# VHH binders against GDSL esterase/lipase 6 (GLIP6): the designs that were tried, part 31

Target 1, 339 residues: GDSL esterase/lipase 6 (GLIP6), of Arabidopsis thaliana (Mouse-ear cress) (q9c996)
Amino acid sequence: KSSSTVPAIFTFGDSIFDAGNNHYNKNCTAQADFPPYGSSFFHRPTGRFTNGRTVADFISEFVGLPLQKPFLELQIQILNGTSNFSNGINFASAGSGLLLDTNKFMGVTPIQTQLQQFQTLVEQNLIEKSIIQESLFLLETGSNDIFNYFLPFRAPTLSPDAYVNAMLDQVNKTIDQIYKLGARRIAFFSLGPVGCVPARAMLPNAPTNKCFGKMNVMAKMYNKRLEDIVNIIPTKYPGAIAVFGAVYGITHRFQTYPARYGFSDVSNACCGNGTLGGLMQCGREGYKICNNPNEFLFWDFYHPTEHTYRLMSKALWNGNKNHIRPFNLMALATNKITF
Below, E stands for the ipSAE of ESMFold2; O stands for the ipSAE of OpenDDE; V2 stands for 0.75 times the mean of E and O plus 0.25 times the DockQ between their complexes.

## First folded at step 17 (VHH; framework vhh_6qgx_2)

Design y06 (from x02 with T61K; at its last look DockQ between E and O 0.97; V2 from the best seeds 0.00; counts 0 for: pae E 2.4 > 2)
Fold by OpenDDE, look of step 17:
Structure y06 (fold): chain B 339 residues (1-339), chain A 126 residues (1-126)
Amino acid sequence: as target 1 above (339 residues)
Amino acid sequence: QVQLVESGGGLVQAGGSLRLSCAASGFTFSSYYMAWFRRAPGKEREFVAAITSSGGDTFYKDSVRGRFTISRDHAKNTVSLQMNSLRPEDTAVYYCAAKEPGWSFLLSTPYAYDYWGQGTRVTVSA
C-alpha cells in the first residue's frame, strides 16, 4: 500500500456510484445488468448504470486502487471465505436515496442500510480500524429523492423545504455514523441538475424543450445546505477532513459549453426511447442507441455516460474551487491539503 | 395470446361508485405490475393507479387518491379499480395495462407498459 495515497475507498450512495450491488439483489427491480450497459469499458454489463465506468471507478483509478467490488458481491465471497476488500467496498445502490421510502418498493438499498452494512463489517473486525481512518469515503445521493418528489403519484406530504430538511437530516446522520466508524477523509458530492434528466419526459408538468426548473431549484436548495454541512465537518468532527464536490456546476458547464467537452447532445439519452429517450430504459425491448455515446451527456433516461463521468471525475480529482472545495480529491487522498 | 379485458364501465351519477375489472391472460400475471389509465375526450391518456406484482404497493394519481382503490387477485388473474365518489371529470375510457417491474418513474408512463386492454367507458353525469 502506497503511503502517498489512501489504502481503500468506501463508497455510499445511489446509481452514480453503484458498482453492481443491485445485481446481486434478486428482489431489486432497478437493474442495469443487461446489455448494452457496460459496453464501452467492461464489454459486459456489471450493474453500473452507464456505458462504462462511474465516478467511483475513475477515482479508484486516479488513486491507483483496483475498482471496489459491490458489497453484496463481497458478502457472497465472505461466506465462501474468498472475500478480498482490502481496496475498499462499494455500498451504493441505484435508485436509493437519503429517505428510506425512496423507491423502497423496488428493493433498493437505502443509505441507512448501506451504512449498517459497513458498520456490521467494522463491528465484526473485518476491516482494520487503521485502514478505515486512512481511507477515502465517497458519498453521493439524493437525486432520486428529489426526482420522486415530482412524481405524479406521490402522496402529498412535505413542502419542498421540509422535504429537503429531511434529506439533510439523514446527511447529518450519515456523516455522524461514518465518523464514529472511523471515517476521516470524506468527500460528499452534490446533486447534478436532476431536472435535466431525460426521464423528466415522464412527468406531466415537466418541459421537454428545457430542464425542469422547479426540480433544479430544489436540487440547488439541497446542494447549498449540503455544502454548509460539509464545511463544518472538520470543526464538528475532530480529525476529519471533508470536501464538497460541486457536481451541479460541473454538469452545468457541460450543458452550457457542450463543444468544449466533446458533446453534441446534452439533452437526449443515448440509449432509450420516446421523448428525450427518457420514456424507456436502455436495454429494454424497443430501445434505441446512439452511434457514439461519447457525444452524449446522458447514457440512459437518468444517468450520464462514461465520458461524462470521466470529465466529472477529472474535475473533482484535480479541479479548482469551482469544481470541488475547499480542496480537491487529489489533495484529500494524498494529505497534500492546501487551503 | 395476451389479453386484457376490461369490464364494469357504465353511466353513473356524480357521487356514485363503479368497480372496474380487468381479466388478464396469456402472460405471467403475477410477475407484472398492473395499472389503470384513462383517456378523457380531447385529452391524452393519463395515469390513474398502479399496483406492484405482489400487490404490496399501490400508487394513485393525486386527483383520485382516497376515492379510487386498485387491487389485484392472483388466483383469478384480475386487477380491479374501485371508484367511489365519482366526479364528472372522471369521465373517460379506462384502460387496463401491464408492465414488467422496473423503475418507479415508469409507472405513470404509458409508453412503458407492454400490454393494454381495449378499454371500458365510464361516464359520470352531473
Scores: ipSAE 0.769, ipTM 0.888, lowest interface PAE 0.6, mean pLDDT 94
Fold by ESMFold2, look of step 17:
Structure y06 (fold): chain B 339 residues (1-339), chain A 126 residues (1-126)
Amino acid sequence: as target 1 above (339 residues)
Amino acid sequence: QVQLVESGGGLVQAGGSLRLSCAASGFTFSSYYMAWFRRAPGKEREFVAAITSSGGDTFYKDSVRGRFTISRDHAKNTVSLQMNSLRPEDTAVYYCAAKEPGWSFLLSTPYAYDYWGQGTRVTVSA
């Protein structure tokens, strides 16, 4: 019976989830609220950093819930008496990270603020505690932190290992906080191969004929330690269950076997300009756009296409333990857990 | 007509200082990020420093951090680069550039800048 499926999804993180929060943030300069973003499904910009649906959208569809609205849109609608939070909320902000400094000057909403936004709703009794405990929590963040480590204008203050540990300290704080606010079903996704994004062409020491290996080493280091944190959640947090989405491996298969997944291009942005299409944001004057986004792994200089997000989301939803573990999102969302 | 005009270049001994300035006109100066790039003979244009439209955040190539200071003056529509402790490897033509606000990784990307000055030559002698 459908009554065993989670009643809501609460989503935190960055651009693989952001449903338009940055658009509603007057201080934010990281935007995708202009054409041709959103052209493949919505046929208009929604503030999503892709041509169509994100991972959060596909997971909502698989669960059988409406597509999530961004928190900042809902906040406006509640003031006007026209919205509620009963099906969940998307707090994600494109460009945000685990560390406060990550893209701070761009006015993104950092994970710490996303958590405060959720906490405020709980404290104001705008979300019922029993709903929270039955709901799915989706988290993914850290790609922006790692990409920014390699920017030529960053001060070199920490070793790669120490930087990753600082990121993981925030992961632990995030899990502690949502658990205290009632979270019990937690899905935390790993980073993809950040060193493969077209925007790496902007980095002075990054190769353009292959992925940036040093960056991907840091991503893998983070992912391994993240998995360790996720694995201990059921023992550290009574009543909580959690899954680790192995997005790195999922995405790596698309790059290794492109034709199998319908890709003719796994390196260049469909929409952008310059080397790899990675030197200009999609939709800015002079941009170029590919004929068929479904054949491209990357939509713009940093973000996957809807097609890539669809494939990724299917693997997370009903994949095997190579994709997501110890069990998949379908099992987590429907209480059909097989160890 | 957009114009960016650099001045203040010249010859200086290693360890010395220079102050570059860039006079901006023909666009809404307070709405643009400003940057300095440089090109040494036979090399590609490289990022030196950037400053946000508000002036609240500054960014530096690692090798110039602590030696160079970027600043802007909204009343005069100027961007300055104070260069201290100059080294022979700082020898280059220095360019002022302007871009609209955007993603952080675009700050160091010449392709992302819409307006460029003609450049001013800085020569640092051993």
Scores: ipSAE 0.495, ipTM 0.799, lowest interface PAE 2.4, mean pLDDT 92
ESMFold2 (binder alone), look of step 17: mean pLDDT 89; pTM 0.911

## First folded at step 18 (VHH; framework vhh_6qgx_2)

Design z01 (from x02 with S53R; at its last look DockQ between E and O 0.90; V2 from the best seeds 0.78)
Fold by OpenDDE, look of step 18:
Structure z01 (fold): chain B 339 residues (1-339), chain A 126 residues (1-126)
Amino acid sequence: as target 1 above (339 residues)
Amino acid sequence: QVQLVESGGGLVQAGGSLRLSCAASGFTFSSYYMAWFRRAPGKEREFVAAITRSGGDTFYTDSVRGRFTISRDHAKNTVSLQMNSLRPEDTAVYYCAAKEPGWSFLLSTPYAYDYWGQGTRVTVSA
């Protein structure tokens, strides 16, 4: 552990961060614990929804910490008295969202439950308060909420504005809860261009020759307001500092200048089948896989490749204000804040 | 051998009702999501309804919501589609399909389903 960095990382959110929590949840149908997931780095599936490391993993590496274990794995260890989570905990669950009902039937762990899991550990004095206050908190979720809004079998509920408001209400609750539990270094990542995921091919009204604009508009709406919330954290929560990761812009640049980043395909899934590779999950019977995942932005029907995550993580770690603001993760993690 | 056998189709007047049934065999019925699709003349196969393993959750395309009800009987290995207030635009061959549990957005894509019936024709007259 570098003395100049945070002692631990606590991670909340969805598949961008999920380190395999869903794997340990037998009731969860959103799984990536079969080949060829994890093939590029782990050489086995770990429940990560990519061919290798997630953004959370890379950030851990950049900070100089071991990868965080998923909470559900640690929970088993806690019961056995063999738990070690001194480097932090990953609570993220693929398929989850800000809204409780998002993919509920799939048995994913919503952010409310993730937070409760963390709270319980704190209340049980399993995590030192001093560690919590010095630790990095990573949050990214909401893409599943946005995508689900456009599902053809979605029951009419809220207007787009009301829906986004509900998402942001949970964001505020989340920030409040982690702050009360001792969080002081907070990084909240925006949504990427959700309308560009290969899975859009499943949507009747979504184009396949370009991104689904309506979905991206909604994502941008959320991101804009999310940034506003993040910006006021130091004022609203004394002692807390926060950064907004502009994941949308980062990903958009990958799509705009693919060759610059080593991409040859920024539209199709590397692993899957059907239109855009988005009609079948990777690893399921009949799937196809590309020769070189590093050339693809998307790994499967919904999630980026390790290469994409690596580039994204680098941009967030030491990037400028176009990537992350008001300062970058390196600054946040090392307490060397420069504006 | 996996089999899905649809029944209950026929001719009905607009505003009428039909109940489709699909009998499943040759696989673990309780481990699969079940769905109904339909193909109208000159159109592509489209999603109609789906039901989860336990039957706890159901999903419908917008055009049939409130009119159609999907259900399943584990004891009989059957999935049913109660169709009320039928319209001429509901005229199609209706297919029963089965898929393993997975992501929500896969429910409406035919490509994601492992098993299919031969279909039953529903004709709604004006």
Scores: ipSAE 0.749, ipTM 0.879, lowest interface PAE 0.6, mean pLDDT 94
Fold by ESMFold2, look of step 18:
Structure z01 (fold): chain B 339 residues (1-339), chain A 126 residues (1-126)
Amino acid sequence: as target 1 above (339 residues)
Amino acid sequence: QVQLVESGGGLVQAGGSLRLSCAASGFTFSSYYMAWFRRAPGKEREFVAAITRSGGDTFYTDSVRGRFTISRDHAKNTVSLQMNSLRPEDTAVYYCAAKEPGWSFLLSTPYAYDYWGQGTRVTVSA
């Protein structure tokens, strides 16, 4: 029996998914299209913000589909009018968020634009609606919104609660929009412990000897309310089924039991420089790189290693209800019958 | 040879104004983000303001927002800091800095800046 029942995967969000969209976006200043990005698997930069494959890549492999191409690459190929979207499309842009202003000056593709890109393809009949209804939708974003809340030059006018609610308003709009465009199998992943990224060393009030607790409180607040939204999807949207990927808890276990997961370092970036390796982007003049990225939770100042993404992806694919619920991605992707 | 040269510092009474200027040479000015940092006596260097390549986006630390204005002039290769409603707490050496575009959180990090000026002294008396 085949391990794949979904014909395609449609992917939205930020860097745990971005397969190279930023590279094809000439306005974007958030780039990973230079060495040593991609060195552990592709042996060249692909625009992925890690040393190898992302979560989107691993899920594609588990489903039995080719690795996804970024939308902006496919847009070039559509010029000849013969392109086929047989394995789906990756719209994700590293650095993007739920709120329109999140990293806007960096030229990222915000989730609102990612949704518009998908909508345009559907409206132009470039994707058959029957394919959409059978396909898997992967969504994750919000870490950049929360990190930005604590930047010294973006002093917030909203309380943490109100800011998280504004983020969740966009989550609701996103689900509503993809459902109206035909989505029926939805996987929405929580944020990881964003307060633990090495780049926190740049924040004026963030500790460097432990995770930034205030930031993680906001991430947990978002995650809890996100789960409530995801749990309602089958009731609110007839014919839709959805799973909540508990990435926070998955990642926290790596930090709590590092040796069990092959980690010797769960705090410092493998590739970077300065405090925690978090003050310089990997690959910029003067960077340092660790001997073995597989022993590090973090690849660069903001992003996990391929090894971390592999562990996260496996837990989401075939894990138990502590990892993903009410059932895992394997169940969602391989069964034709409503779960 | 890359140079950033600040000017316009001096002594001013609280509530007064000063305008700092930074003349840039030796690099493609329009390709760089520009920023001002400051160091008060006995303290570490801190972020004040930044401006993007086009000048379309400006950023300020909380304590100066609404009082300071950063601007740039591509014809003259200068970046300026208009400082209004000055307070004794604004007393510092002010440094002009330049960096290539990148991630947002690098804007406020001195480590991320490629080029620095010599600084200009601002003293705000009560």
Scores: ipSAE 0.738, ipTM 0.883, lowest interface PAE 1.2, mean pLDDT 92
ESMFold2 (binder alone), look of step 18: mean pLDDT 87; pTM 0.898

Design z02 (from x02 with S54R; at its last look DockQ between E and O 0.92; V2 from the best seeds 0.72)
Fold by ESMFold2, look of step 18:
Structure z02 (fold): chain B 339 residues (1-339), chain A 126 residues (1-126)
Amino acid sequence: as target 1 above (339 residues)
Amino acid sequence: QVQLVESGGGLVQAGGSLRLSCAASGFTFSSYYMAWFRRAPGKEREFVAAITSRGGDTFYTDSVRGRFTISRDHAKNTVSLQMNSLRPEDTAVYYCAAKEPGWSFLLSTPYAYDYWGQGTRVTVSA
């Protein structure tokens, strides 16, 4: 074909991708649709859980596509007969996870429902099937599952190993489902060091002067096994190609070499209050905000700044094998695969 | 004027039971999550139990799970804590608290709660 760039991006997962789905979900209590969220780029709240663009936004820009609309916004527009899904859709819901019970009482849209939303659009012929087969699929999920393992009031009875295996069972189901619906270009990103988020200050047994090591051990266990699953995709699913985004290692470098990446603070939330800025959500009565979000790794009690997302996205887009493998997103999205 | 008024505290022998009640007024009770916290002598406030605004989900700290039951009554605007199999370590001032819904991990931090009662003392003797 004359164009080698993917025509669309379909995005699934949690808050590193959520472009505003939770705002349109009246039952959801996980919200960022109020100031000062969105203050750096959009200059208004959009429902994104950061001060500006997410990873999904930066990847869309690098591909040359419009920033993604959340599925629930588009669903309203389709009910009114005014929109379509031809350049991609963002199904991600902040707070969601791989396990159905993860943050269920908050009314988030779990990955299982995100997949059903996509399936329904395909079955209703609202997305051209030829577009799906040429499109990029972005997935990242599991941080909320692992963080919640350590909540004192949601203590699971499963061992860490069994819990991670249950998460990976859903990963396998997710890949199988999107493949059956036509997905062929799959990017699955690892978790970052979730034990380092400012919100760990709310956990009674988590240290606040260093990252929560037990949580990061679980995240790394998940990441290693996730990479194994991603590596077999081309063999298990004929015609599919896939990349593993090593977000843990990418983020670890920001923490190890902060000045190199423009950070003066890699531990505290720019926007929040209390220990690490992690005890209060950004924008709630009495919140505090840092002078320059671009110098902070974390925007709020749980989420990176736009600057951090920009750095992560660049590393995933055109990085080397330490960042993303077996090749980068640029190669995956443009059919320019080199080793 | 927001008020949270606890009642039902007192002295109880180990192994006994006690029921705390919290009467709420001055805000839209049905829109708030409700919780109990406690403060033992010489310690910081600690999370005990919470219940969502819709009443369908309850949460407990590990040390009380299976012994304490939180419930709410929207007709009376009350939240209750049934405390069974009491232990001397349960001795504390118990506080009723209310917060707007939000992220799950906000349930266990006192900083996230908008309204507080003055507390009711529970003493569990050996």
Scores: ipSAE 0.552, ipTM 0.798, lowest interface PAE 1.8, mean pLDDT 91
Fold by OpenDDE, look of step 18:
Structure z02 (fold): chain B 339 residues (1-339), chain A 126 residues (1-126)
Amino acid sequence: as target 1 above (339 residues)
Amino acid sequence: QVQLVESGGGLVQAGGSLRLSCAASGFTFSSYYMAWFRRAPGKEREFVAAITSRGGDTFYTDSVRGRFTISRDHAKNTVSLQMNSLRPEDTAVYYCAAKEPGWSFLLSTPYAYDYWGQGTRVTVSA
């Protein structure tokens, strides 16, 4: 552990961070615990929804910490008295969202439950308060909420504005809760261009020759307001500092200048089948896989490749204000904040 | 051998009702999501309704919501589609389909389903 960095990382959110929590949830149908997931780095599936490391993993490496274990794995260890989570905990669950009902039937762990899991550990004095205050908190969720809004079998309930408001209400609750539990270094990542995921091919009104613009508009709406919320954290929560990761812009640049980043395909899933590779989950019977995942932006019907995540993580770690603001993760993690 | 056999199709007047049934065999019925699709003349196959393995959740395309009800009977290994207030635009061959549990957005994707019936024709007259 570098003395100049945070002692631990606590991670909340969805598949961008999920380190395999869903794997330990037998009631969850959103799984990536079969080949060829994890093939590029782990050489086995771990429940990560990519061919290798997630953004959370890379950030851990950049900070100089071991990868965080999923909470549900640690929970088993806690019961056995063998738990070690000194480097932090990953609470993220693929398929989850800000809204409680998002993919509920799939048995994913919503952010509310993730937070409760963390709270319980704190209340049980299993995590030292001093560690919590010095630790990095990573949050990214909401893409599933946005995508689900456009599902053809979704019952009309809320307007886009009202829906986004509900998402942001949960964001505020989340920030409030982690702050009360001792969080002081907070990184909240925006959504990427959700309308560009290969899975859009499943949507009747979504184009396949370009990104689904309506979905991206909604994502941008959320991101804008999310940034506003993040910007006021130091004022609203004394002692807390926060950064907004501009994941949308980062990903958009990958799509705009693919060759610059080593991409040859920024539209199709590397692993899957059907239109855009987005009609079948990777690893399921009949799936196809590309020869070189590093050339693809998307790994499966919804999630980026390890290469994409690596590039994204680097941009967030030491990037400029176009990537992350008001300062980068390196600054946040090392207390070397420069504006 | 996996089999899905649809029944209950026929001719009905607009505003009428029809109940489709699908009998499943050859696989673990209780482990699969079940769905109904339909193909109208000159159109592509489209999602109508789906039900989760345990029957706890149901999903409908917008055009049939409030009119159609999907259900399943585990004892009989059947899935049913109660169709009320039928319209001429509901005229199609209706197909029963089965898929393993998975992501929500796969529910409406024909490509994601492992097993299909031969279909039953529903004709709604004006």
Scores: ipSAE 0.758, ipTM 0.882, lowest interface PAE 0.6, mean pLDDT 94
ESMFold2 (binder alone), look of step 18: mean pLDDT 88; pTM 0.907

Design z03 (from x02 with S31D; at its last look DockQ between E and O 0.90; V2 from the best seeds 0.75)
Fold by ESMFold2, look of step 18:
Structure z03 (fold): chain B 339 residues (1-339), chain A 126 residues (1-126)
Amino acid sequence: as target 1 above (339 residues)
Amino acid sequence: QVQLVESGGGLVQAGGSLRLSCAASGFTFSDYYMAWFRRAPGKEREFVAAITSSGGDTFYTDSVRGRFTISRDHAKNTVSLQMNSLRPEDTAVYYCAAKEPGWSFLLSTPYAYDYWGQGTRVTVSA
């Protein structure tokens, strides 16, 4: 008989989860290990691409587990023989994607490598299979793939439809791989409205007085097909249960009803410079910072504030079917499923 | 102390070729990404091409892909732009620029570049 609450969380994807993996990767050029990152909770840079906690951090708190350590930090500790994986591991790397070439020259850890890292731990018996089967698996990625489709120095030969299908091929491979390694409780989150990030100001012909609609059409196409994949998981994978986190709709509500959620600004980066605050990374020479990050949807040119992540995480944790389906993360993590 | 000096600009007929060079000094050339930007009269600087610090990856805006080639020579501290099949629309002042490695979407924005040359004028006549 197991407890009614998951013993661990295993986390894969990109910056809404990354707890500092890029910091420990000397080849990675995408970094947030300098001020003012981390100023709102940790009061120091941790390598998180926000001013405080990420979605992975809030979910860990809701479950009642310690905040996750990034895998690359723990990998250093493995040589010492003191590593403990019993409460979970965070493999996520900011800037990574589903397609292997996405941001490859930046030295990010792509999801294929994140899966290999997990597989190696399982094969080395550093994580008990019984723990894995009872644990929560969190997955989200694809925003970087879609944003990069529109970069002026990209030359995609695929149509938007074919490009999204290539992304979904990797989603299917990811689910198959974690299932074979023991995953049974799977939460896969959709993309947010990636066409709304301040960094769109760098894109040719992207509007700055509204979101970039073509990019959001691709994100919605991916999200729709992702939901179909997630819905079939219990049928395709005996013993597995899964939920689809509808992050697009959750974030869209923040943009539609900003005052309700405490936002005075849902378009500009709190920290950055130039159009939308989207032309300069937070913390670089000449950056500007807003007075109150809690009033801003975006922290920097690409990433939400801690406050936005808190609201998103609460909606995923105990929201209704508009937020997450067929049931919420609380039900998944505690075996209390309510329609 | 830091200096980027472009050369090789001039007047050329449509369909012709030019090779631009940029000599770099005053910084560790091998640590920097190098890029070419251009500015037509009355317009903002636009991204043309970039090359990573190792030279392992090159990037081009769509209008020049297949016609222009960026390269670098670490022994000579130079970056070059071979410009073939030139069109009147390529008429601009061409700038050499350098930045430290960073996010991919910073590669094409002038705001992200630490060092700039003074530019060399390319005029393509019909």
Scores: ipSAE 0.659, ipTM 0.849, lowest interface PAE 1.5, mean pLDDT 92
Fold by OpenDDE, look of step 18:
Structure z03 (fold): chain B 339 residues (1-339), chain A 126 residues (1-126)
Amino acid sequence: as target 1 above (339 residues)
Amino acid sequence: QVQLVESGGGLVQAGGSLRLSCAASGFTFSDYYMAWFRRAPGKEREFVAAITSSGGDTFYTDSVRGRFTISRDHAKNTVSLQMNSLRPEDTAVYYCAAKEPGWSFLLSTPYAYDYWGQGTRVTVSA
């Protein structure tokens, strides 16, 4: 462990970070613990919803830490007295959101529960306070909330504005909670262009020849306000520093200039079936898989490929203000902050 | 052999009610989500309603919400669709379908369902 980097990473959120928590949840139907998930790096499925590493994994590598284990795996180890989470913990759950009701019936772990899991460990003195204060906190969630808003069987509920407000209320609660628990280095990532995921083919009113604009508008609304929240963290929470990862812009550039990033297909899922490859989950009976996942932006009907995640992670790690602001993850992790 | 057999269709006047039933066999019924789809003349098959394996959650397309109720009976391996306040636009062949549990957005896509019934015709007269 380099003395110049953080001792640990604590990760919260959804599939962009999930290291396999859902796998250890028997009641969860959102699973990626079967082939060909994980085939490119792990050479086995781990519950990550991509062909290899997630953004959380790459950030761990950049920092120089071992990959964080999912909390639910560690929980088993804790009970057995063999737990080791000195490098941090991954609490993320694919399919989860900011709202409690988001994919609730699928048994995903909402962010509220993720936070409670962390809090319990802290209260039990299983994590040293000094470690927590020096560690990175990575947060990314909300895409499932946004996507679900457009489901054709969605019950009438809130206006778009009210819905986004509810999401952001949880963001504020989340920040407050982790700060009280000792978080001081916080990275909150924005949503990507959710309207561009292959799964939009399942939506009757969504185009298949272009991204679903209405969905992206809503994502942008959330992102803008999220950035405002992140920007005031140092003022609102003394001693805390925070960065906003502009994942939307990063991904948009991949779509705009695919050749620059090695992409030949930025629309279709590499693994799946049906329109855009978005009508069937990867690995299910009848699925098709591309020859080279590195050429695809999307791995399955909803999630990016490892290559995409790698590019995203690099941009967030050492990128400029267009990628991450007010400084990058490297600066956040090494305490070499230049504004 | 997997079978889904729909029944209960027929002719009904606008404002009337029908109860569709689907009898399932040949697979572990309790492990599957069940759904109803419909296909109107000249239109594509569309999602109507779905129910989770346990029956704890139900989903409806907007046009039928408040009028239609999906339910299931594990003892009988049946899924039902109670249709009230029927409208001429509800005229269609209604299909029972089954799928493994999974992502929420897969519920409304016919492509995601593993098993299908032959359908039962519902005609609503003005």
Scores: ipSAE 0.734, ipTM 0.873, lowest interface PAE 0.6, mean pLDDT 94
ESMFold2 (binder alone), look of step 18: mean pLDDT 89; pTM 0.909

